VHH binders against Uncharacterized protein F13C5.5. Designs and how they scored, part 5

Target 1, 168 residues: Uncharacterized protein F13C5.5, of Caenorhabditis elegans (o76565)
Amino acid sequence: EICPMDKHAICNTGHLSCTCSVSQEDEAPVPEISCNALIARDLETGNFPVVSVEFDLNNSAEALEEFPEDAFRDKISSSLRVDEEDVIVLRTSCVGTDDTLTIQFVILKKDTNSSALPFAIEDLIDAESIATRMKAMGHLSQIANLDVDTIEYTEELVDLEFEPSNLE

## First folded at step 1 (VHH)

Design N1 (framework vhh_h_nbbcii10_fgla)
Fold by ESMFold2-Fast, scan of step 1:
Structure N1 (fold): chain B 168 residues (1-168), chain A 123 residues (1-123)
Amino acid sequence: as target 1 above (168 residues)
Amino acid sequence: QVQLVESGGGLVQPGGSLRLSCAASGFTFSRYSSYALGWFRQAPGQGLEAVAAISWSGGSTYYADSVKGRFTISRDNSKNTLYLQMNSLRAEDTAVYYCAAKTYGSRYTYDYWGQGTLVTVSS
């Protein structure tokens, strides 16, 4: 979700709960938007096709202290007519600069039985098909109030390389 | 039908130890179906309290201040089971204990709950 410009999101381990708190820094301006501040969602890499969406953060209207995952999944599920719970964000990362945020996700096929099924590549909607459909939709130039720069199909998750000083 | 089934509750003496187990039925523990797993409790006449939570990989855990240092949460994905090791038990730990699973995408709520198991701490 989006925190007000003077707030910073704090989440418990495993995303048990999150709260917004006020910024404590008064002596110097703190950057409002930072791609590095939004890379909290990084799951295990896999050897399966994914959809990659790159966002341009230069024109963001409000400070974002965390990726608005719920709004993103809602927009994707509504646009592609799939269940929101089947939209799985696998990774969020910065590539090269603080001005670009990359989201990699997959969509699970609808399970027809009443049981939750374990993950399997055969249960994924074809990522190339998803990317093609999204590119054809004019209303996806913005998702979750973020400007979409590009939508691509990739054959596997992209590994993020950090400088040691940037690790938490 | 997706179910979580608790076991291991019972009567224990103050200062004693007890291990609770929670087994999944109708689904397998995965980073999607059980992005986080947690233990919650409800003492007689009180509201629901979060006790502990663990991430899919087991690399991250949360504990309530009241149990930190005494309780240990763990999961065994190969056995499809969540555990709570309770040490140095106190009378105030008397409650019905529930296990719960948070599916991926559920930021603030747990989607699936067990039926609960009673833990009574008394002489």
Scores: ipSAE 0.000, ipTM 0.133, lowest interface PAE 12.1, mean pLDDT 68

Design N2 (framework vhh_h_nbbcii10_fgla)
Fold by ESMFold2-Fast, scan of step 1:
Structure N2 (fold): chain B 168 residues (1-168), chain A 125 residues (1-125)
Amino acid sequence: as target 1 above (168 residues)
Amino acid sequence: QVQLVESGGGLVQPGGSLRLSCAASGFTFSTYSSYALGWFRQAPGQGLEAVAAISGSGGSTYYADSVKGRFTISRDNSKNTLYLQMNSLRAEDTAVYYCAARRGYSLTKWEYDYWGQGTLVTVSS
């Protein structure tokens, strides 16, 4: 089976696309990591291209009290050789699942007024170039002690939704 | 545009060896590829089982417990081809084998985006 023994594979026979579902398992204890606890920032300040990083939380053995935004910004700053204060995290959320954490960010050009919102696109380093450079520098397997799954460019700030943890 | 085509399946005796190939078109294999590649199988009357997976860099691999030590996954970026070397084959390895690709680096997420048509492997005397 594609799934752990406690789950059942649900497949579309035409396309052989499968997902693992818990249908006959007792509910596991509520995880300490939740989308609400991991939200570091939610700034819907404009419609401009962003860099989207998705983290894989499936193998995280340690619960996070909050998203490590400073460590994230430091790693991006160090890797791309930009000032840390120019790395602006716009959104941090889990979309439709507890195993994926999505961060959307932009990088300001040097000497841009970082307090001026909404940002003009000409004040931002090109998001497509950022994503390309991150991929070209080699796989960033971990950022801020989180496993990286995808790094993509999106032409606008994506509206992110998450499902709240069941607290009871 | 993205297509995966398996080959190399057939009838083999228990204890024998077989090598499967998966030719990819519509995207390019590279060290910086954001595509994880894997082999899955479906035995008669059973669900789909993940067999092996390999990262874009080739530095990380996954193997199901049932095949560890017997199967080896590898890739050839110059030929845009994924391989599965199967040694010490057993009757329980009889299945249709599929190659698959997903956009992403993680090998533990089983939701793959692109799938081949499948190739039958029969292990029988």
Scores: ipSAE 0.072, ipTM 0.518, lowest interface PAE 5.1, mean pLDDT 73

Design N3 (framework vhh_h_nbbcii10_fgla)
Fold by ESMFold2-Fast, scan of step 1:
Structure N3 (fold): chain B 168 residues (1-168), chain A 124 residues (1-124)
Amino acid sequence: as target 1 above (168 residues)
Amino acid sequence: QVQLVESGGGLVQPGGSLRLSCAASGRTFSYSSTYALGWFRQAPGQGLEAVAAITWSGGSTYYADSVKGRFTISRDNSKNTLYLQMNSLRAEDTAVYYCAAGPYRTSFSQYDYWGQGTLVTVSS
């Protein structure tokens, strides 16, 4: 057994984390958020506006092994009525001490022939317009089962840091 | 539709080097961080073997144990081109090399798009 006598093991969903409690009715621990988001970096993307979405991981229902990029792109595609393949995630970053996940993305205009980086700004849907429309949509308070904290645009691509919470 | 076209194959002597290129065309690529471009090979009379893979984002790479330290996978996103730099070639590296696109580190049967293949022969 994993617990002392007179204590009960209480585990969260999927048995990722367990704690020993004197009561079987006590709440399981919130999963330790491990952010293994792959950094979608491209040094060539440089000087164009992007949309930045910051997620609050403190109350996340599931521990993240990686950023759910396909689910994110699918939700943006459905909500903004654009093709999923035109939603391009450029950077993802997670700072474990802050329990936040930030992504930067752009949306290509329909039927652009260039898939190569760096994108021409004229091939992109205006980032400020995207951020404004997203903020107006109440159902985008949650994307890919993650709680949205902020949606902003930045005039250029910003370097994000990746620092896992378990790094000593 | 994604089309993959390999080039750079040929005859090389043991200990030599060769660089394979894979030109990708079409705008049906997934920009997912977990979608990958990779190299597979099939030696005469053998099954298909994964050699190396790189995610679309470039954030993750995979190498088969038999090629680690000798082969390097890279990509040029501005040219939509995947490369495999092969150094210290051995007779056992003789195979048809295929470029493929699909989910990162999955079985070859789950890859969506495949090139025609290019023959690499390592012989004196």
Scores: ipSAE 0.000, ipTM 0.217, lowest interface PAE 11.7, mean pLDDT 69

Design N4 (framework vhh_h_nbbcii10_fgla)
Fold by ESMFold2-Fast, scan of step 1:
Structure N4 (fold): chain B 168 residues (1-168), chain A 125 residues (1-125)
Amino acid sequence: as target 1 above (168 residues)
Amino acid sequence: QVQLVESGGGLVQPGGSLRLSCAASGFTFSKYGSYALGWFRQAPGQGLEAVAAISRSGGSTYYADSVKGRFTISRDNSKNTLYLQMNSLRAEDTAVYYCAAHVYSGTYYRPFDYWGQGTLVTVSS
């Protein structure tokens, strides 16, 4: 699927992710660059839970010019006590209204056979626990200078099952 | 409409080689068209398995551990065609091979948006 025509998706070359910004000039849609390293990792290791978090924005046009992905990853990694390289943002987008920001990301958990983590590793895969920690961080303005009212979440698993009927 | 058509499958003896081709129509392998391309396979009675993938730019490739060093994925943007060179084939490589393309900004939930009908590769003596 592509971003809406009235929204502008910015693909970060070499960063394996795309950001969504609002454009008052209604620029033509920018084609997305494949996130092949993330695709390859998923294909190699199997099912991978994707966390989708939605933020309500009070100022979509001026505040959503550019999403600060590195600052977001740094804050999430620090809050969950995981390595920043294990926090992977797959996509950010404005869906439907111009006051909703959707961030899709994953947290890769490491094997704990040789060491105990200070918290249960299962907590890192749970979208509800991640959303709770994000709410504890306050408004996204603390990270990205955005005014955020609410946070919603969902969790989905990658499905590579072949369905011939989809090839119409 | 976006269409992918595989060719090059067939019967081959263990240790042999085949080159699979995937001809794309309805979009281009650059600019506003394809962003990622890949090969998947399904052995009898098994689920879908990723074999190889290549980025829009060709700067990144993926290979399953079972085929790494034996298979090579490549693309020819001028011919709008994806290839899979399969060397040192083994009986366990017997499967229907599918070409797939990520043409639009999709979701991680289904990395590839378009699929071919598949081509059978049988490795048997």
Scores: ipSAE 0.000, ipTM 0.110, lowest interface PAE 15.1, mean pLDDT 57

Design N5 (framework vhh_h_nbbcii10_fgla)
Fold by ESMFold2-Fast, scan of step 1:
Structure N5 (fold): chain B 168 residues (1-168), chain A 123 residues (1-123)
Amino acid sequence: as target 1 above (168 residues)
Amino acid sequence: QVQLVESGGGLVQPGGSLRLSCAASGFTFSSYRTYALGWFRQAPGQGLEAVAAISGSGGSTYYADSVKGRFTISRDNSKNTLYLQMNSLRAEDTAVYYCARKYTISGSWYDYWGQGTLVTVSS
């Protein structure tokens, strides 16, 4: 085993070093959210258009441990007048820049009975229409205390960017 | 309860091949949240070394320089299983091999580890 029976392995993936600890509280302090906080939610790519929101993290209002998905969904659902359970975040990624966080999401049509992936295109609200409506809303220049840089539709999901620097 | 269980280790001659498997339970590879997965090893008298990692989508992989071109990491979401195909094995590949899950939110650490499987490369 990596550690003695009564300890757990805490690894710094950037330097490939591990320390044994009796609790996870002995880990390095949880870092503020940065472009290294990546989540992949769906392995299907190229299936359907999605809405992409890019956040500028250079002047974040607060230190974050994770993407505030519930606050994001609440803001989107209230602004677009849809049910928040129909707002589905599919991907969270960083692409080529430490201070940019990209969120890809879709909105299910009302009364869609399936919550499983992959979704049928006909069950989704048109992504281009969503992006157009969001761009017209001045109050969406900031979502969950994060500065919104761009809102666009993309024709497919983007794969999670796995950064070797997080494992070197 | 999250659990990772390695299998496929054993004794093999130099130049031989082995395929390691890591069966996951307590979470799903194709769920709304997808995890990065990796293989680590610890040789006798050495520290822990990262061997290979694969992103949640499977679109990105990482390999240590010592294994590039010889080892291949892959995942099968329908079987909830991670694999490491090891070819052209060398004596220095002798180690206990661990699979691990990385949650990509809130930091740079691996949160769940398997029990390990021993690979011995010897004539």
Scores: ipSAE 0.000, ipTM 0.168, lowest interface PAE 13.2, mean pLDDT 69

Design N6 (framework vhh_h_nbbcii10_fgla)
Fold by ESMFold2-Fast, scan of step 1:
Structure N6 (fold): chain B 168 residues (1-168), chain A 127 residues (1-127)
Amino acid sequence: as target 1 above (168 residues)
Amino acid sequence: QVQLVESGGGLVQPGGSLRLSCAASGFTFSDYKSYALGWFRQAPGQGLEAVAAISYSGGSTYYADSVKGRFTISRDNSKNTLYLQMNSLRAEDTAVYYCAADRSKYLGTYPRSYDYWGQGTLVTVSS
């Protein structure tokens, strides 16, 4: 049911995703896809509000080698009816944990010519309004095949990578 | 088919100057106002690092701290060409230099964010 008869399910404990493989043995240690491997964006920006989407990697059904930014931007643009090129991903981060992927983005107003960082806040669609609209949309409980845990308005960018706690 | 071709690399003495060019084909810089363009380099035994980036309008630029004040990035959308003017060259600037294009409207410093890449041109700074 899960896999074709000649394949076995292989589950990545770090990503909690499974794939069908022809492997016949307990796998030799294979590099796991961690949240840190999905970090793609770190743009220098001004201090202005952004939309933060937190993905729960513990419930992911598929392994990822990189963040599917094009699928993300397509889903956001189609759901909010904005131009895909106006959806700007500013930061992709792990928020101090390896199990939560945070994407922070802004949406430029229609027909703006501003591509300069930091963006003028007047050229951006209000982040709180975007987050409120998205939270009202049931189909955005999953984006690009990833489970959405939270969608929030935030006033600052989060840290880039998961760092070990000083606690041992 | 999108292609970026670098030129202008070579051997220069410390303190010298060099100008790199990146010619685009298969698209024009003015047709797609969303293209941000950048220069990346990879020194022997090192990883790929961002050197400079320029927005589609040319109104915003990024420079790595190591090159700020010495290098100037510019673009000519009518000639479909990106430039990197390198002044006061140092031995640590020795690297293969790559031009890259990002379909997004903003400046990026992460290599994996760029959609199209050139083949690279070698710059050697030595006596």
Scores: ipSAE 0.000, ipTM 0.199, lowest interface PAE 11.0, mean pLDDT 72

Design N7 (framework vhh_h_nbbcii10_fgla)
Fold by ESMFold2-Fast, scan of step 1:
Structure N7 (fold): chain B 168 residues (1-168), chain A 124 residues (1-124)
Amino acid sequence: as target 1 above (168 residues)
Amino acid sequence: QVQLVESGGGLVQPGGSLRLSCAASGFTFSHYSSYALGWFRQAPGQGLEAVAAISTSGGRTYYADSVKGRFTISRDNSKNTLYLQMNSLRAEDTAVYYCAAGFTYKRSGPYDYWGQGTLVTVSS
């Protein structure tokens, strides 16, 4: 080892250089709940309908280190009576505000073998039906200890990866 | 563009330990972590066996009965790396180990992306 015992070598992949640095994980976490603190993933949703859930973070009872995806999937699956493994969270993001977290997800039909994007629409439970059913369930005003502001159906039209308009 | 590359395999004596790493490229584990991850193995002359899996959030893990208590799966989203810590290794653990990624946590698959494998040999 080139580095002293109490330091770790950090090498940037693709560069021929390493430096001895203290892990960034030693930094104290931010003390306040913010949208950025809860972002765990961001995926292209593809050309198919999704269910969008917007959470209001202003009234959160507890500080969260990261988005509780497993608890979210458990709540959705138990409420709609589908298998947890068929609830696919595609995106977690902030849209325009620090106090609103948006989750986009789909539900696969039972016994589909697809687990990768883009999904075939015929393998998905109808997103509009999911959103309508969820809105009718009063107990879904809170999911994974977060306050639900809106539940909507959206149809996302994205260009195919090989379409020239997607290349800047 | 998604690629998984295993490393850390080698020859070890029974009772020894190894740590396998799986480096991901073409996606990130930080803000853009979107994959559930698992380890599979194939012993000489045998079929593919699921060893361990970890959910996207890291909150759920699965272990095969044959490795439970000896192996630990973990992920470091900041380093785009999946790990398998293997302790108390036995001759029956000799196999090519593969890492795999998919959008759902399923111990049996299907997983969409696979590494090329790394050989672990446990013998004197």
Scores: ipSAE 0.006, ipTM 0.312, lowest interface PAE 10.1, mean pLDDT 70

Design N8 (framework vhh_h_nbbcii10_fgla)
Fold by ESMFold2-Fast, scan of step 1:
Structure N8 (fold): chain B 168 residues (1-168), chain A 126 residues (1-126)
Amino acid sequence: as target 1 above (168 residues)
Amino acid sequence: QVQLVESGGGLVQPGGSLRLSCAASGFTFSNYGSYALGWFRQAPGQGLEAVAAISWSGGSTYYADSVKGRFTISRDNSKNTLYLQMNSLRAEDTAVYYCAATRSYVGYKSTEYDYWGQGTLVTVSS
């Protein structure tokens, strides 16, 4: 329990036990993951329609460190018969828990040259039709080895930031 | 060559019913590698309007607000036919009705559909 000069003690408040860490401002690893850390493209709530997919992480074999964006885009593009480059993931988030992961995305129409926000509605494949088609596809019950719980259409990009329990 | 042929249009009085059919040739309505299908209409002097769409599996449908609760879209993949059951018809439903198909998704924007029928006229008049 004696920490060398190049280490600092990390102690639990209210306990008399401490461990030595070599990392500056290091804290004990937290096994739970923040979904907002996976993809957080810095964008404001936009007034354009998006598709939202909610994944159930309760049966995940390992903690998810990053969202498998390439596998997601590959599965979506092959299933809907669109070009992979036209599948644009906007953000991921967990609202209130780390047991679910929500992803918001859009699909650009063929021959669209711009992926810059805000998107013109005429450059997007209709999000409601995408969500409707995906709900009809049984093989989309899993995407990128993640269990799909919900597929929804929203008329605008929703702010899905994680709700911190202790910090505000 | 992919071809869609509409039938079942005609003259009907307000409050009446019609069933439109769309028969496909040159391709099949199947669940594997299938087509999403839709009905569109164009009233005299007006633009093209989406009416209803149905997914490749038939499990999901879209309806325009103006027809919701009155019209029912369905497909029979074994007969290679798309249907539109139109109930409680109104004068505003008078239009040429087109069936359309796409391989990508269920859409209700006409620009997303690749294959179109020639249209069938529905006239609702007293």
Scores: ipSAE 0.000, ipTM 0.103, lowest interface PAE 15.7, mean pLDDT 69

Design N9 (framework vhh_h_nbbcii10_fgla)
Fold by ESMFold2-Fast, scan of step 1:
Structure N9 (fold): chain B 168 residues (1-168), chain A 123 residues (1-123)
Amino acid sequence: as target 1 above (168 residues)
Amino acid sequence: QVQLVESGGGLVQPGGSLRLSCAASGFTFSYGRSYALGWFRQAPGQGLEAVAAISSSGGSTYYADSVKGRFTISRDNSKNTLYLQMNSLRAEDTAVYYCAKSLYWGTHSYDYWGQGTLVTVSS
């Protein structure tokens, strides 16, 4: 076996280093996280291209009382080298299960004269370009202390709570 | 129940190529919680070495310095299969190769492992 019977392998994915650790039976259970940290801006759904990020809440240290929007914007702005005020979170939602949090956001072009909703599409940085750049960055495996599962571009702002493909 | 089965190992000459496959059952690549998938190897008489890892979204990949530029990790969600393309193989790449799945991306715990497939690089 890879590790002795009473141990399991723990690997740092960013560094690909592994150690064998004792299974801790009395370790505190992973907190059950409810997906109640919701943001919903009052916007029409439709042709509004956005960047979509899915977070895995299964191993979060504490229950989320609210989405850490400022920390999220700071991490995105630092990573993509844009101004923090140009990073606009539009929606956050749980779809399907309580262990996945989805966030949809846009980035305004520098020095745009439109700083309030609704934005003109021409004032936004191309969402597909943003998603592509983010996927190329290894250090975006975590954003605002939340584990990133998926980064993608979507052609429209959807009501995540009522998206048909998520019905079971 | 999660099961991982490796295939594609064998004997290859130095400078050659092999593609390893890891077929998953008991879960789907596109349905379920965030996780990491990776390739690890163990040479005879040596410890476990991480080779490559890929996020559940496929958006992030990581490689050991010893294989960077030679190996490529990829996944096919429709086939529920993880791949490792190995190019420019060296005698030092001789090892049993394992695929593994973590429970969560952030925990860095790989709790599900395949049985391993032997890769021998020799002339």
Scores: ipSAE 0.000, ipTM 0.256, lowest interface PAE 12.2, mean pLDDT 66

Design Z1 (framework vhh_7z1x_3)
Fold by ESMFold2-Fast, scan of step 1:
Order: C-alpha cells, then sequence, then structure tokens
Structure Z1 (fold): chain B 168 residues (1-168), chain A 121 residues (1-121)
C-alpha cells in the first residue's frame, strides 16, 4: 500500500497524486497559496522544446494573486544575458499538489525578426542548454521570490493548447 | 488502466548494491517522465529521482546524487534504479511513480505498490 506504518494519504482532488503524512496532533496548516490561483496564462499552440521550472510554494509567506511574470523574465534575462523581451512565458500551471507551480518558457535568439506564435525551432535557443546553464547557477535557487525546486527541459516537441490571439 | 509493478527489493548489507525495476502498462510509456520515491519507516515520502520520457534528462535528490542512477528502456516499458553504496538510512519502501508530463518531476498521477529495501547487517 502507498502509505505504510499507519500514515494517511493526502491526494489532490481529481488527481491520483498523493503524499503520505504522519498523523499530526493539530489541524494541517491551511495552504497560504492556492496553486490554481496562480494560473496567469492560457495555453498556446506550439510544437517545440520548452524549459520547465517548478516552484515549491510551501515556504511562501504571502498569497499571490497571479504569477510575477515580469520579475521572472527580468531574473532569467539578467542571469543568461539575453534581452528580457526574448524570454517568452508560454504557460503557468499547477500539477500534482497545490504547493507546486510549473512555468514553461522559451528564449528567442537575438535578431529574431518575429516573436509571433508558432515559433520556428531554429529561432529558439536550445532548451537543454538553457536548463543546463540555469542548473549551474546557484543564485537561481530563488526566482521572483519563489523557491526553485526543479529546472528541466522537454526533449520532444510539445503540443500546447491553442490560444486564439493576433498581433496588435 | 495504468499499472506499475516494482521488483528487485530485498535485504542487503551496508555498502552493497541493488537494482530495482518497474514494469509499466496501460499508457504510452515513452511519453511520460518516471520517478522513484521512497518512504522510510515512520517518515514521509521522499522523492529520489526522475527521468524524462525519452530518457535524455535526469534529476536526483541530493541525498542520493552520486550513489543512485535512474534509467529506462522504452522498448520494454521498464524503469530502473541502480542503487550503490547503500546505507542503513536507505531502508524504505521504494515506489515507482508516473509523471503527469514528459518533463515533470515530483508531480505524479499513478503509483506502484512499492518494494521493500532493507539495508542491515
Amino acid sequence: as target 1 above (168 residues)
Amino acid sequence: QVQLVETGGGLVQPGGSLRLSCTASGFTFSSYAMNWVRQAPGKGLEWLSGISGSGGSTSYADSVKGRFTISRDNAKNTLYLQMNSLQPDDTAVYFCAKGRYSWTYKSFDYWGQGTQVTVSS
């Protein structure tokens, strides 16, 4: 069984992701941040590798109404020495537990003539290279005042749900 | 109907090695990240390692980095965990867990039944 030793499983509603916890004498702490409340961006259609950053929200002291995308992009752009406008956040999502927030993003190469979706893979900086460089940087243990849990990339093209949008 | 079955657990002496396997069925194995998670007696769940759907990206908890190696064989729908330099503190039930996406670690939608690993002289 998933929770041996008389432990209790806590499972997310609508998911089969569970964590086992030792019985506590007091009531479980109320989550200060609802991960679902941090979904700041609709899905966009693309078929290209992305970088995924998972944030651990357990230690956050303040409730967030939305993801601090501008602070995130600023930290990424300054750390990797790219222009902030080339850092494109494609999706913010909550998966598994309410205390994990996942951000998917790409970085456009310098002198890319168009930033409209869908991007050409040739116009993107290699996602594996981005993830590898970020993992090597100790100061990226926190981004936008959020604790970074994992940084990974997709190796295969990822199809995202289409968001109807036009350039202004 | 997703099924994950772990094998390879047992009793080993400190400093020994053990290889765990997890056989998957009921989903397209190569499309999802796979994870190893353990639970020691009287403790909570501890995520140990994750591997991307294609097998090209891996991640490890600091407690096992350099001692454990995760791998997968997508042709056989099987996940592996090679455990070296085992210590008494590695005694736990080890679970195979399916990621929600090809890149996701620490976020799981299906779990195996677990296999017991005991490290003791």
Scores: ipSAE 0.000, ipTM 0.125, lowest interface PAE 15.5, mean pLDDT 70

Design Z10 (framework vhh_7z1x_3)
Fold by ESMFold2-Fast, scan of step 1:
Structure Z10 (fold): chain B 168 residues (1-168), chain A 124 residues (1-124)
Amino acid sequence: as target 1 above (168 residues)
Amino acid sequence: QVQLVETGGGLVQPGGSLRLSCTASGFTFSSYSMNWVRQAPGKGLEWLSGISTSGGSTSYADSVKGRFTISRDNAKNTLYLQMNSLQPDDTAVYFCAKIGRHSYTYGQKAFDYWGQGTQVTVSS
């Protein structure tokens, strides 16, 4: 018998995923965009400033097949008074658990060309300031109909994995 | 068998308007966020607009903000793009795209499925 999986389908695979809603300016007819190609990062250290939001899925009424990125971006942009298209989700992670979903995102400065890749740190609103501001907002206890457990600044991106059977 | 069919393109004069439609089949349309993307001759793909599963949240690229309006009708499995104040630089093939699946992993395409596209030409 295979152990029953959590009803939340987005975490039911043990995958690390990335969600990318930006265009590619290069002339390639079909863009193949990796999440790491969106950002200029130090490959040795792995450091890149992001905001990390951890969601608690234990009390959710609805099973998820896909992260509700547009609802998330709408809530973030409305709360922080930034343009919705400037909110870029880089990582969605459920590695090792079906009950916690981690989202790592950045916000582009106004007038940054979203078609120009990769984004440099200078193109981003300071992630530490975003996290501090969000933590002060009581109405962000729930985002996109999901319960928020923590909001933190980090300089470390979660690495993406291909096979859930390789999780430890 | 996912199918996306874009219609509504054509030749239009500068300052004109067009409404594009994308009809989806082979998947649960109401369960996915949808996007409009375009490719101008000799250029790469440009993301234009996105809409949430319910239609309650929308987003736009700066190049089209205030001129284009995205909407959806989940009962008809149809996505729309209302394009106003069209400019010669809007000449492109317009595509309907589905993205943001949890199956998207490192090194993979950001877009799960693309339509065949519809040509928009803004001349003179």
Scores: ipSAE 0.000, ipTM 0.125, lowest interface PAE 14.4, mean pLDDT 70

Design Z11 (framework vhh_7z1x_3)
Fold by ESMFold2-Fast, scan of step 1:
Structure Z11 (fold): chain B 168 residues (1-168), chain A 119 residues (1-119)
Amino acid sequence: as target 1 above (168 residues)
Amino acid sequence: QVQLVETGGGLVQPGGSLRLSCTASGFTFRSYAMNWVRQAPGKGLEWLSGISGSGGYTSYADSVKGRFTISRDNAKNTLYLQMNSLQPDDTAVYFCARGYPTSKFYDYWGQGTQVTVSS
């Protein structure tokens, strides 16, 4: 109701940010790439199913400068009984000064090589099923000490342009 | 098991106010988002308002924004709806429901409480 000043650094500009947390092979590090390219595999530009979680940052005890991705993945993996490495956060975005943070993520099927980029849709657990299960889990009203407002199935436009960066 | 019980409904004149309460039991109340939903005579269900588990986020349908206020007291396991400037078209059965705001999924509902606005 009150629109507080945006005190969380991650939301200061309202820009969409891309966070990619995938496992790396011991001898073959994965380059930093765009999240659209991360999930595309020889596809024309099209919609890709993801799970969207909207967090309310109002009443947060401390300013949020970074998304607590490890705690998020820990909570999701334990609640859905999947491996933590299979929970991949793709995008982070904030909406204006409302201190609302939207996280988009996917879950890889068991035994999918998380370093074999880009992923195909068939490598992912059905996003609508994930959203449905999460809505049925009341203990997910808070994730990583953040209040959950909504959990929905959404589709993202897949961009086929791959832009590699320096190793690290 | 899980129970949600609404109270506070009744007859009120146009322009009046009413406060609804929903008492929850059988689950950890603070861990769940809660909602108010109504059904007017001869019409379908209309979502009115939602509140996050902590109470930090609230959302409202355009039809009630500025007139209704949702709140919760997690220590008392109670959800509230303060209704001001009531109009005849606010006449409905009011339900509390457990689930995320704007979610298609409500897993538990109360029995409902009747609110009648007429002179």
Scores: ipSAE 0.000, ipTM 0.117, lowest interface PAE 17.4, mean pLDDT 67

